# Ledger of designs, part 24: VHH binders against Homocysteine S-methyltransferase 2 (SAM4)

Target 1, 325 residues: Homocysteine S-methyltransferase 2 (SAM4), of Saccharomyces cerevisiae (q08985)
Amino acid sequence: MARLPLKQFLADNPKKVLVLDGGQGTELENRGIKVANPVWSTIPFISESFWSDESSANRKIVKEMFNDFLNAGAEILMTTTYQTSYKSVSENTPIRTLSEYNNLLNRIVDFSRNCIGEDKYLIGCIGPWGAHICREFTGDYGAEPENIDFYQYFKPQLENFNKNDKLDLIGFETIPNIHELKAILSWDESILSRPFYIGLSVHEHGVLRDGTTMEEIAQVIKDLGDKINPNFSFLGINCVSFNQSPDILESLHQALPNMALLAYPNSGEVYDTEKKIWLPNSDKLNSWDTVVKQYISSGARIIGGCCRTSPKDIQEISAAVKKYT
Below, E stands for the ipSAE of ESMFold2; O stands for the ipSAE of OpenDDE; V2 stands for 0.75 times the mean of E and O plus 0.25 times the DockQ between their complexes.

## First folded at step 13 (VHH)

Design g2 (from e3 with W102R; framework vhh_lunsekimig_d3; at its last look DockQ between E and O 0.03; V2 from the best seeds 0.00; counts 0 for: pae E 11.2 > 2, placed apart)
Fold by ESMFold2, look of step 13:
Structure g2 (fold): chain B 325 residues (1-325), chain A 119 residues (1-119)
Amino acid sequence: as target 1 above (325 residues)
Amino acid sequence: EVQLVESGGGVVQPGGSLRLSCAASGFTFSSYHLYWYRQAAGIERELIATITSGGYTYYVDSVKGRFTISRDNSENTMYLQMNSLRAEDTGLYYCAARTYYRGDEYDYWGQGTLVTVSS
């Protein structure tokens, strides 16, 4: 059956929480795609053989990843476009022109929509400005971050996504810097014409990666008031510490009690740099059941996983969402 | 190869002071969040202080007002100034570093330096 527009669906179902997919980059890596490159998890889509060869191994892997998340209970899923800015693609792949870039994005969105069907929601995923210089987890944008032209960086991807009716929501993920946040919040409907969310990259002690507090972020939003783009639909946290994420989200809820929230933390594994593998973390204090319960209590409407979260993790999230809603 | 090496531990009287250092190599120091942990005998390792890559600091209640964390990016070194030391501050002190690499999270640890507060 055809899906309702996302805003209408959530308004009609005020207690509903949508289960988001998990860590696509890590899943693709675990399934044999080499994602450690300048365009990260977008790499399989760069080759024309992905699109033309029905026997493409990479095509099979990506299709199976989407199917596995769907079977685990995902209801809203992301395009694999975290590091797919025009700057990243045009500088690091054979795809050079804006026309070629738009074709790439259209194909990725079409492929993702075909994988998930018409009854699931699809997020157009956009990584932060800092992703192309590996600063999204420090928030250090240099001496004069207020002078960065964030709009020009985002414009090609955003203009494409604004026009694509196969997307239901635009997601600005992993935003680590207050000046980038302020820039996104300053854009009106002529720039951001679709529902969108902002996912914050938050340090384990509850501040944005650049050191800005959740209270300061809340005050920025409060000061803007009715000047904020009405398409701004959710605020949340992503790719943050598993154990600290419930307290961080609750801090946002306390500061912005009327804001619809979302959360998708990292799993709790620890990377062993000698063996190049992820190991269980003995400091993992919470279960998915526990953190999902707290997220729902904090007003989350979309809950999923980020780095290292598998379809098994999404199944646990889905079960917890059903239990507590 | 990442290295974190603590130094400056020792024996000190209650009310005394120590300054710990953590010398780092093998990564871009200025891009990392840095941490001090301590572990008393028979107790789980506990985070006590953080300094982010942007220079913001955090302390647990038990050390607030007594300990000061700082970093010198030009010398790739983090410090912990420990004042008004108490017997309960006795333990093995570890430095740690964390950052993300394109959506991944890494923890690096030193081997620890022993602080003993005794009369």
Scores: ipSAE 0.000, ipTM 0.187, lowest interface PAE 11.2, mean pLDDT 85
Fold by OpenDDE, look of step 13:
Structure g2 (fold): chain B 325 residues (1-325), chain A 119 residues (1-119)
Amino acid sequence: as target 1 above (325 residues)
Amino acid sequence: EVQLVESGGGVVQPGGSLRLSCAASGFTFSSYHLYWYRQAAGIERELIATITSGGYTYYVDSVKGRFTISRDNSENTMYLQMNSLRAEDTGLYYCAARTYYRGDEYDYWGQGTLVTVSS
């Protein structure tokens, strides 16, 4: 059965909250795929055997990942293309031409659509410039971030996704820098012709990784007024602290009360960056039940999980969404 | 402090069995992928068994059907049940814990436990 356009579906169901999938990279890793490489979760798709051999182990793993998130209650899912920019792929894989790159993206989207079915929504996932330079969590783009040609970086992947009717939404994930945000928001419909959202990379202190406040971000959007791309559909937070995420999202809601929001935080696990070890979260301030409830109250229309979240987490999110909508 | 301590090694006759343990402390055990390596004399260390944080297991062909890797997250302990031991299984066995963080991998290693299979 064909799905309604996402915008129409949400308009027709004003109380509906969509459940997003969880940590895809984490699940692939848990299932034996080494995602610690320059192209991250793109790696299984780089091998021709993934496509030519139906019995490919990696093919089975990716398919099972999608199935498990679906079974957990996910209604909107992502392509595993966070680190699949042309720059990253061409520099780190045997795929070195735009034609080969486009073929790769088309294959990934087709495969993903086939895995989730026609009744579920699919997001074309795009990582930030910071992901390429390994600064998506610092927001430090150097001394002259305003001079970075962000469009040239995004162009190959964006042009491909704009043409792909199997995608329902384009996701700019984990944006850590205000200059990159401004660049994306400056693109008109000729550049960004499909519905899209922006996920912000926000520090535990409630500011963008580069130090920009949510109020400042809101002002940027307000200043655009009618010049804003009509395809700009959601603003939200991803890859953010589980415990701090509710307050962060609320701050966005207060600043932009009419904006549809989304949130998919990390798990509650704590990584000690000095010791380079995972530690238990001793400060469990929230459960998925309480966090989801607050997200909904803050205007979230899409809720999911990010790093180190599992199908189990998505199941809890799904249960909470059903409870409060 | 992070620690991995192997135990259970010893001398066993061909066809015999041993159970190795790896006790972990100082980190969230459940968040790590766990591995057994072995190193025979004059040979490079080789990976023989894997159990991921998700509980998925993998074995090299030489130990399939004979060795079983398992983990008890409540006890922060990994096990290697070794059955039908052969002379070629002789070596120093290491446990390792690995995690990934933002594209990088980090490993911790034990000191090793000696397994000798001889008649």
Scores: ipSAE 0.510, ipTM 0.804, lowest interface PAE 1.0, mean pLDDT 94
ESMFold2 (binder alone), look of step 13: mean pLDDT 85; pTM 0.843

Design g3 (from e3 with T50R W102R; framework vhh_lunsekimig_d3; at its last look DockQ between E and O 0.07; V2 from the best seeds 0.00; counts 0 for: pae E 14.7 > 2, placed apart)
Fold by OpenDDE, look of step 13:
Structure g3 (fold): chain B 325 residues (1-325), chain A 119 residues (1-119)
Amino acid sequence: as target 1 above (325 residues)
Amino acid sequence: EVQLVESGGGVVQPGGSLRLSCAASGFTFSSYHLYWYRQAAGIERELIARITSGGYTYYVDSVKGRFTISRDNSENTMYLQMNSLRAEDTGLYYCAARTYYRGDEYDYWGQGTLVTVSS
């Protein structure tokens, strides 16, 4: 039997919190795939051998990644398409046409669906403009961010995902700039016709990367009123500091008490730019148990992990969700 | 310590060829994207070619069909084969290695090697 539409499922189960997967890029990297490239975790799918050879090493790795997150308790998972915009793909791979691009996305979604099964939910993952220009963590889109044609950037991937019924949710991840947020929120059902969420890229100080406060973001949403796209399903935070994430999410909850939220923070590791290595956060203030409890209290309906999180982290999240729901 | 050392520069006549090398040390060479830049007198440094960690290449229009960028990860060396050289190709050529972390890019640069194309 086919899974219920996500919106219906959550409405019918008001206490249900879905467990999201973790750091896909991290897992792929750890398993030998070089994700440090312009198209990030899309890279294994660029090779034709991935598709033509069932014994492909990369194919096995990706499949095992999904399987491990499933075994860890993930109920909703993402396509590995964070950096799979047409712009990024066409500029950095042999794929040069929209036809080839659409074929790539279709194949990725099909493969992902096959990996997770029909009873799990699948997110079409879309990275921000900032990901393409490597500024999703600074929010600096230049002197005239309001003049950026965000729609043209998102259009190819968005149009593809809108047509794909194997996807349950479209995810705009790691949005770091208020102008990009406003652009996305300005799209009506003719442009954005499927359920979607927006993940905010938030600094440890509790503001969007460009300096915008959660209150300001809330006001933008409030000002839209009935004009807001009815498919706007979740707002939340991702790729955010583990320790600060509970307070950040609570601030959103306070500002928007009726908004369903989501959170998938980083593991707490910090990249040392001098040493050029990831270091564990020795000042970890909370456990997954504590953090998840707080998320739930703040209205989170989807909880997972982002950068540097592993299936083990997802196991802990899953255990905590079960404990408090 | 990260090091990049260019070599192979020199004086050539128009229509001639040169092969530049960039020897790298002190980092995981295969994980980095590699670049050739050049700087002519009185002009800002410009990107001319790139080869990603995945082996995908990019060229600016002015060098397309004439220059070929390549890498040998086993030797930690990047190359630039330059054919059909022109006077306007004259300049100091730099190799660079780049990686991305948390939205920031990190670049390592060589000292440069001089290429002079003259009759």
Scores: ipSAE 0.192, ipTM 0.686, lowest interface PAE 1.5, mean pLDDT 94
Fold by ESMFold2, look of step 13:
Structure g3 (fold): chain B 325 residues (1-325), chain A 119 residues (1-119)
Amino acid sequence: as target 1 above (325 residues)
Amino acid sequence: EVQLVESGGGVVQPGGSLRLSCAASGFTFSSYHLYWYRQAAGIERELIARITSGGYTYYVDSVKGRFTISRDNSENTMYLQMNSLRAEDTGLYYCAARTYYRGDEYDYWGQGTLVTVSS
């Protein structure tokens, strides 16, 4: 089966908005996979029994998750690699060498591609540097964040993903820190040779988790101008507050009106800190219909869900995309 | 017990200067983004300046170039240097500290310190 390169497809179809899948980690957790570990939702792939035992319960669960998102209307889906940096894997699993790591990534991508088929787009998902120390929601990268070698941290995963022709797009998700953002934007085609996007982790008051404003981020991009890697294809927001996400995306649109955008917010549930469970938000201000409509008006080309978004949520997103495009 | 205590408010002539302090205790100060808000009589509290945990600053247009926000993590204190004060800067000044954990906002507020700009 043949699919057009993603950039060409979207250029040929200027009104098209692709429906992205939902919250893979929380879906796997809800289906019985224990994801509370240093590699998060990648944990089922670490066990050799996943690969060798065709009756593996975990393999069935992961396949069913992909199928459920596809049946819900997803057109672009992610590998389950949010916390799958070489550092995270080699320090916390039996997979220690670069060769073993590359084999793991290749198997995950192959498995994901086989689940979704050849006519869907596949994102190689990369979480932020802060994810390995649980700081992606504060953006606090310590005293000297400008001295962090972000490239060295990401290099093994990037080199693998750059070579993998089963991927269509690389996604840097949940970026919470301006120094990490600047580092990614500084990488040329020798480092990032595939189309990629950057998803920002933004708090409800409209600033990056480290406090940087959307206007400051837009200015960084404007100041770089033609120096930015031409593979930089989308800017957006993910794992952000459901209710505030449309206004946040619109602020990016106003500052960067010609930038192709994306958005995939959290489901809008509230966390009960005493019971340590997620509860429905009785004060929900928006529906997926209203949120998707505003995202489209703000120039979003990819829309999906992040934490706690189910195939049911993706069905609603897909219906809204069809309605407003 | 978490506390934010503002100080340094007072009465000043137009064109004068004041330095506000916000002393914090009971939480990990360096992980928080810090804010100054202003409330004039009969008006909603408004954000005027912010400094991130990483030191990046924001100012509303009406105070840009006149006010400078800063933080000293070793003293758990945030400052607002206010220069070229105008009558419309009169109000109650609050400090706030916010952090975010797993998508949730956590915030603390001070009690306010009064700034009066008058002849």
Scores: ipSAE 0.000, ipTM 0.175, lowest interface PAE 14.7, mean pLDDT 86
ESMFold2 (binder alone), look of step 13: mean pLDDT 87; pTM 0.855

Design g4 (from e3 with Y35N T50S Y106T; framework vhh_lunsekimig_d3; at its last look DockQ between E and O 0.16; V2 from the best seeds 0.00; counts 0 for: pae E 12.1 > 2, grease 26.3 > 24.2, placed apart)
Fold by OpenDDE, look of step 13:
Structure g4 (fold): chain B 325 residues (1-325), chain A 119 residues (1-119)
Amino acid sequence: as target 1 above (325 residues)
Amino acid sequence: EVQLVESGGGVVQPGGSLRLSCAASGFTFSSYHLNWYRQAAGIERELIASITSGGYTYYVDSVKGRFTISRDNSENTMYLQMNSLRAEDTGLYYCAARTYYWGDETDYWGQGTLVTVSS
């Protein structure tokens, strides 16, 4: 059965909260795909054997990942294109032309849609400029971030996604810098012609990675007024601390009470930069049940998981969503 | 301790060749993307060549066809073969290492080796 447009679906179901998938990169890595590369989880799609050989191991892995998240209760899922900018792809893979790049994106979206089916929603995932320069967790874009041509960076991927009717939502994920946020929010319908959301990369202290407060972000949005792109559908937080995420989301809700929010935090594990491994968070104060409840109270309409989250986590999220909606 | 040490710089005539080396230690060399930068007098440091952990190479237009970047993981060494050198290639050449692991957003840098192309 054909799915309703996402905006209509949510309007018709004001209490509905969609369950998002979890850490795709984590699952791929756990299943044997080396995602520690310049194009991250795009890497399996770079190989022609992925497309030409149905028995490809990587093809099976990606498909199984989607299936497991679906089985866990995911209702909206992402393409694995966080680090699939034209700049990143052209500099780090044999793909060197825009035509080849577009073909890659089309194939990824088609494959993803086929994996999840027509009744589920699909997000076109776009990573920030910071992901390309490895600054998505510091927000440090240099001495002159205001002079960065963010549009040129996003343009190839964005133009492709805008034309793809298999996508239901475009996701700007893990935005760590206020200048990048302002740039995205400055684009009118001619540039952003499809529903989109912005996920903020927020420090555990409750500020954007570059130090910008949620109040300041809210003010930027408020100042836009009627000039805001009507396709701007969600604001939220992703790849954020599990423990701090509820308070952070609430702060956004307080500042923007009419904004539909989304949240997909990390699992609670902590990355050890010295050992280069993920460690369990001994200070985990909340359960998915409590966190999801709080998200819902804070106006979240999409809830999922980010780094180190698994289908099991999504299952817990799904159970909690059902419990409180 | 992470160390990157460049060598092979010197004075060469236009049209000549040099081979730079970057010896690395203190980190998992094979997991890092490696880069050559150069800085001419009065000009900002610029990336000129890159080789990923997977062996993919990237060159700026000004050095394409003349320079070749390579790596030897068994020796923890990166190389830059520079042919058909020009006066504008003069500068301090730096090697750098970067990884894309989560949370690691810092480049490691060498001290540089001087390349002078002069008649």
Scores: ipSAE 0.024, ipTM 0.343, lowest interface PAE 5.3, mean pLDDT 91
Fold by ESMFold2, look of step 13:
Structure g4 (fold): chain B 325 residues (1-325), chain A 119 residues (1-119)
Amino acid sequence: as target 1 above (325 residues)
Amino acid sequence: EVQLVESGGGVVQPGGSLRLSCAASGFTFSSYHLNWYRQAAGIERELIASITSGGYTYYVDSVKGRFTISRDNSENTMYLQMNSLRAEDTGLYYCAARTYYWGDETDYWGQGTLVTVSS
């Protein structure tokens, strides 16, 4: 492998900030792949023709997306697996058995690694439990969220990702609910044996989507102390308000000053429903230059974009990272 | 002008059936993801069924096996077949359309059609 293990690299380079890619799902939609389905942006990988037909249009589109993010300056990229739990796949696609599911995940990771090469870092992306019921932006997991077996929901995906050495980091992104957060933090090394991060889905008023405050989240982490799985490498925010994200990340930094952080907000762009394109938002209160500067000051080690962030946005992020580090 | 117009609501006995329709105009119907919402008196609207532009369907637990969402892109119309109706199904039923599956943001709403399930 040409790259150092991620934890070693960041420890050896304490001021380094890695540029992450952008909004893969919305980027694929803008390039003509219909991603709105129970497996979200994983849909092009479900068909065997994606894998067997060298002339597949979808294959070309996905390759070009990865290349465009790389050319924009991305140094760490993620697999297209936001809604790729075993439950989501087996209930909503022809891929039904654990063997078929593991083959799907292996192929997606191999494809992603081949697109980005051996010198870039690759995140195994895992979306929240709430995504399969469209509740990731409310955090409303029903009356008894304590009774949800989050481990069994994620187990097949976790077991696969834990074994795949083409991944450098596992990302639990867009976590909107305190009970899911607590479950992930409770998993020991037998369950989660690779470096991982937790990305929080936070309302513009600075609370988790379910209403939990950043201070309450910090207290959960402090109360666990040295019982936390030592593979827990980053805390952060993703798919959150562009304008509010610097203040949200700073609140985490103030509450957990020794925690390595990450951030990848949504773009501030506005969707034009007639033209089916994203346009600049002239009411945008911050620039990427300003936002990235503030993230770096708050201790962020990985910075990128989430929903609606394009390769042009990543180019701006990359330029800002170079400027302020 | 964009329009979503629901029809087919009415009064029905418990155990009965209704079919709701949502006729759409003013946008590219086949590209949109479509939802049915239900609102009981004094309660926020709740999503009850979805159908994506690709034809994949979702249902909340309270309607699974009783309700069927469908779409006819050639007629720009979405349907909700409601069977085995219960008193708890009473409410205003709204159709909704959105461009992106991600998130809960809705681009267009209908005005609603009333369904009353009463003994």
Scores: ipSAE 0.000, ipTM 0.234, lowest interface PAE 12.1, mean pLDDT 85
ESMFold2 (binder alone), look of step 13: mean pLDDT 84; pTM 0.829

Design g5 (from e3 with T50K Y106T; framework vhh_lunsekimig_d3; at its last look DockQ between E and O 0.01; V2 from the best seeds 0.00; counts 0 for: pae E 18.2 > 2, placed apart)
Fold by OpenDDE, look of step 13:
Structure g5 (fold): chain B 325 residues (1-325), chain A 119 residues (1-119)
Amino acid sequence: as target 1 above (325 residues)
Amino acid sequence: EVQLVESGGGVVQPGGSLRLSCAASGFTFSSYHLYWYRQAAGIERELIAKITSGGYTYYVDSVKGRFTISRDNSENTMYLQMNSLRAEDTGLYYCAARTYYWGDETDYWGQGTLVTVSS
């Protein structure tokens, strides 16, 4: 059965909260794919053998990843295209033409849709400019961030995703800089013609990575008024501290009480650079149960996991969502 | 001037109860998330309870079911009701306030109040 358009579905079900998938890159890495490369989780799709050989090991791994998140309760999932900008792909892979690039994206989306089925929602994932320059966690775009042509960076991937009816939502993930945010929000329906959301890269102190406050972000949105793209569907936080994420989302909700929000934080694990291992978060104030409850109260309509989250985490999220909706 | 002043500490027997208060001034109290920390001798300061500006409460496992954090925005005061106190609850208890509206390092701290649980 064909799924309802996402907007309609959420309107018809005002209390529904969709469960998002978790750390795809983490799962792929755990399963033997080397995601530590310039195109990250795009890497399995770069090989022609992925497409020509149905018995491909990487093909099986990616499919199993999707299955595990589905089994965990995910209702909306992402393409693994966070670092699949034309800029990144053309500079770091044998794919050198726009035609080849579009073919890649189409294949990825098709494959993803086939993995999750027609009843689930699919997000076209787009990483920030900062991801390309490895500054998504600092938000430092240089001395003249306002002069960066963000559209040119996003254009190839965005144009492809805009045309793909297998996608339900376009996700601008981990936006760390206010100028990039403003750029995205300035695009009208001719540029951004499909429903989309913006995930903010937020520091533990509750500000955008570049230092911008949630209030300032809210003001930017408020100032747009009726000029805002009608396809702007969600605002939220991703790749954020697990422990701080509820407070951060609440602050955003206070500033924008009518905005549908989303949240998919990190697991809370901390990488020990000396031991070169991931350590559990010692701060035990929060659980997925308490975090999800607060997210829902703060207007979240999509909840999932980001870095280091697993299908197990998504299962906990799913359970909590069911409990409180 | 921003101030956080803890009170209510003292000596209590195991199984006893105490109520700590944190009186705040000099900032918009209702907009802040509030925290209780404690520090036992020879141990690093630890977060034990939190109440958000929206009133959501969180606790570490060691105090769940025994401690209750609350706030009165009309009085600019945060409370920690501590029941069924144990020897391991002994320590200096700190009040803290944080907001995410004003950028980095907007944490305010009290001077602490001593809680001693001893027979």
Scores: ipSAE 0.012, ipTM 0.214, lowest interface PAE 11.2, mean pLDDT 92
Fold by ESMFold2, look of step 13:
Structure g5 (fold): chain B 325 residues (1-325), chain A 119 residues (1-119)
Amino acid sequence: as target 1 above (325 residues)
Amino acid sequence: EVQLVESGGGVVQPGGSLRLSCAASGFTFSSYHLYWYRQAAGIERELIAKITSGGYTYYVDSVKGRFTISRDNSENTMYLQMNSLRAEDTGLYYCAARTYYWGDETDYWGQGTLVTVSS
């Protein structure tokens, strides 16, 4: 059964909301893979034994993670490539050449597609430039963020993903800085030739991690108007406080009422960038049922979970999506 | 059936005014970005003005301050108010509609209405 192109599917089903998978990095960590490293959740794919040994424990763990999210109701899933830029990989692993890097990405995408089958959608996941310098939760890109060559940083991964027909959507997730956002929004179809989304990393009090307000972000998009790449398919929030996420998404909806949105919050914990661990926060005051209902009313078309969201969380999201759509 | 129909073109003196209309049917008008293009003889169509579904307007420099684009979503109609017309404004004026947001990437075009600025 061939899946419809994502654009056609959503056009044919204007009220459909796709259930996204959950927090792959933290889920792999819970299953015994040490993801706290410079390439995060990509680490199991770096070892050739993952590919050469059919009995690899890490291979089984990753396959089981994908299966568990599928069984929980996920309809669109991500490649495990949050921190898999060419710079991060070539500086921190034995994979050094562009040829080796392209082989790595191709293998990861093929593996992910084989795990989820042909009837599910697959996102090519791309983390921010801030992930490379461990600043995705502060948005502090230094003194001259406007002078950073974001395109050159992303180029090898983008060129690979643009041509890979096993992907259905490219996701720039956890974007914490207005200059990086503006750079991505400036790229035309020659740079981004596939449908893509931008997920914003938002502080609990409702601003981008660098302090930019949601209204300022909406104004940037409004000012660009029809100059924005027509492949820009969704704007949203990810790795954001569970309790505050509905209000944050609604603020985007009010400012951009015709924009298709997405949301995948954390389970409400706070990431400590120095210790590279998740720390407790206040008890959750909302349920997935409540949060998903609010997301749908705010125009969300893709809903899932980010850090520390498990297949159980996705099961609850899936049930709520069915209930309210 | 989707249709865009321009009207309001005609012959005017330099310094005069015209108001063009673009009546739309067959799609959800309020969800589309709307455009006016101008085509002089022997030249390709050029964008003149645009108004997004969010209400933001943009004008090329040659018409800024003289032309005003607007939309009335209750009447499914876009307008171009053209003041202080000049000879170089002569041409066929087309309306177009495009979705800015994902889900519908089709472009719709009108047939054009002629504006002639002549003494």
Scores: ipSAE 0.000, ipTM 0.116, lowest interface PAE 18.2, mean pLDDT 85
ESMFold2 (binder alone), look of step 13: mean pLDDT 83; pTM 0.824

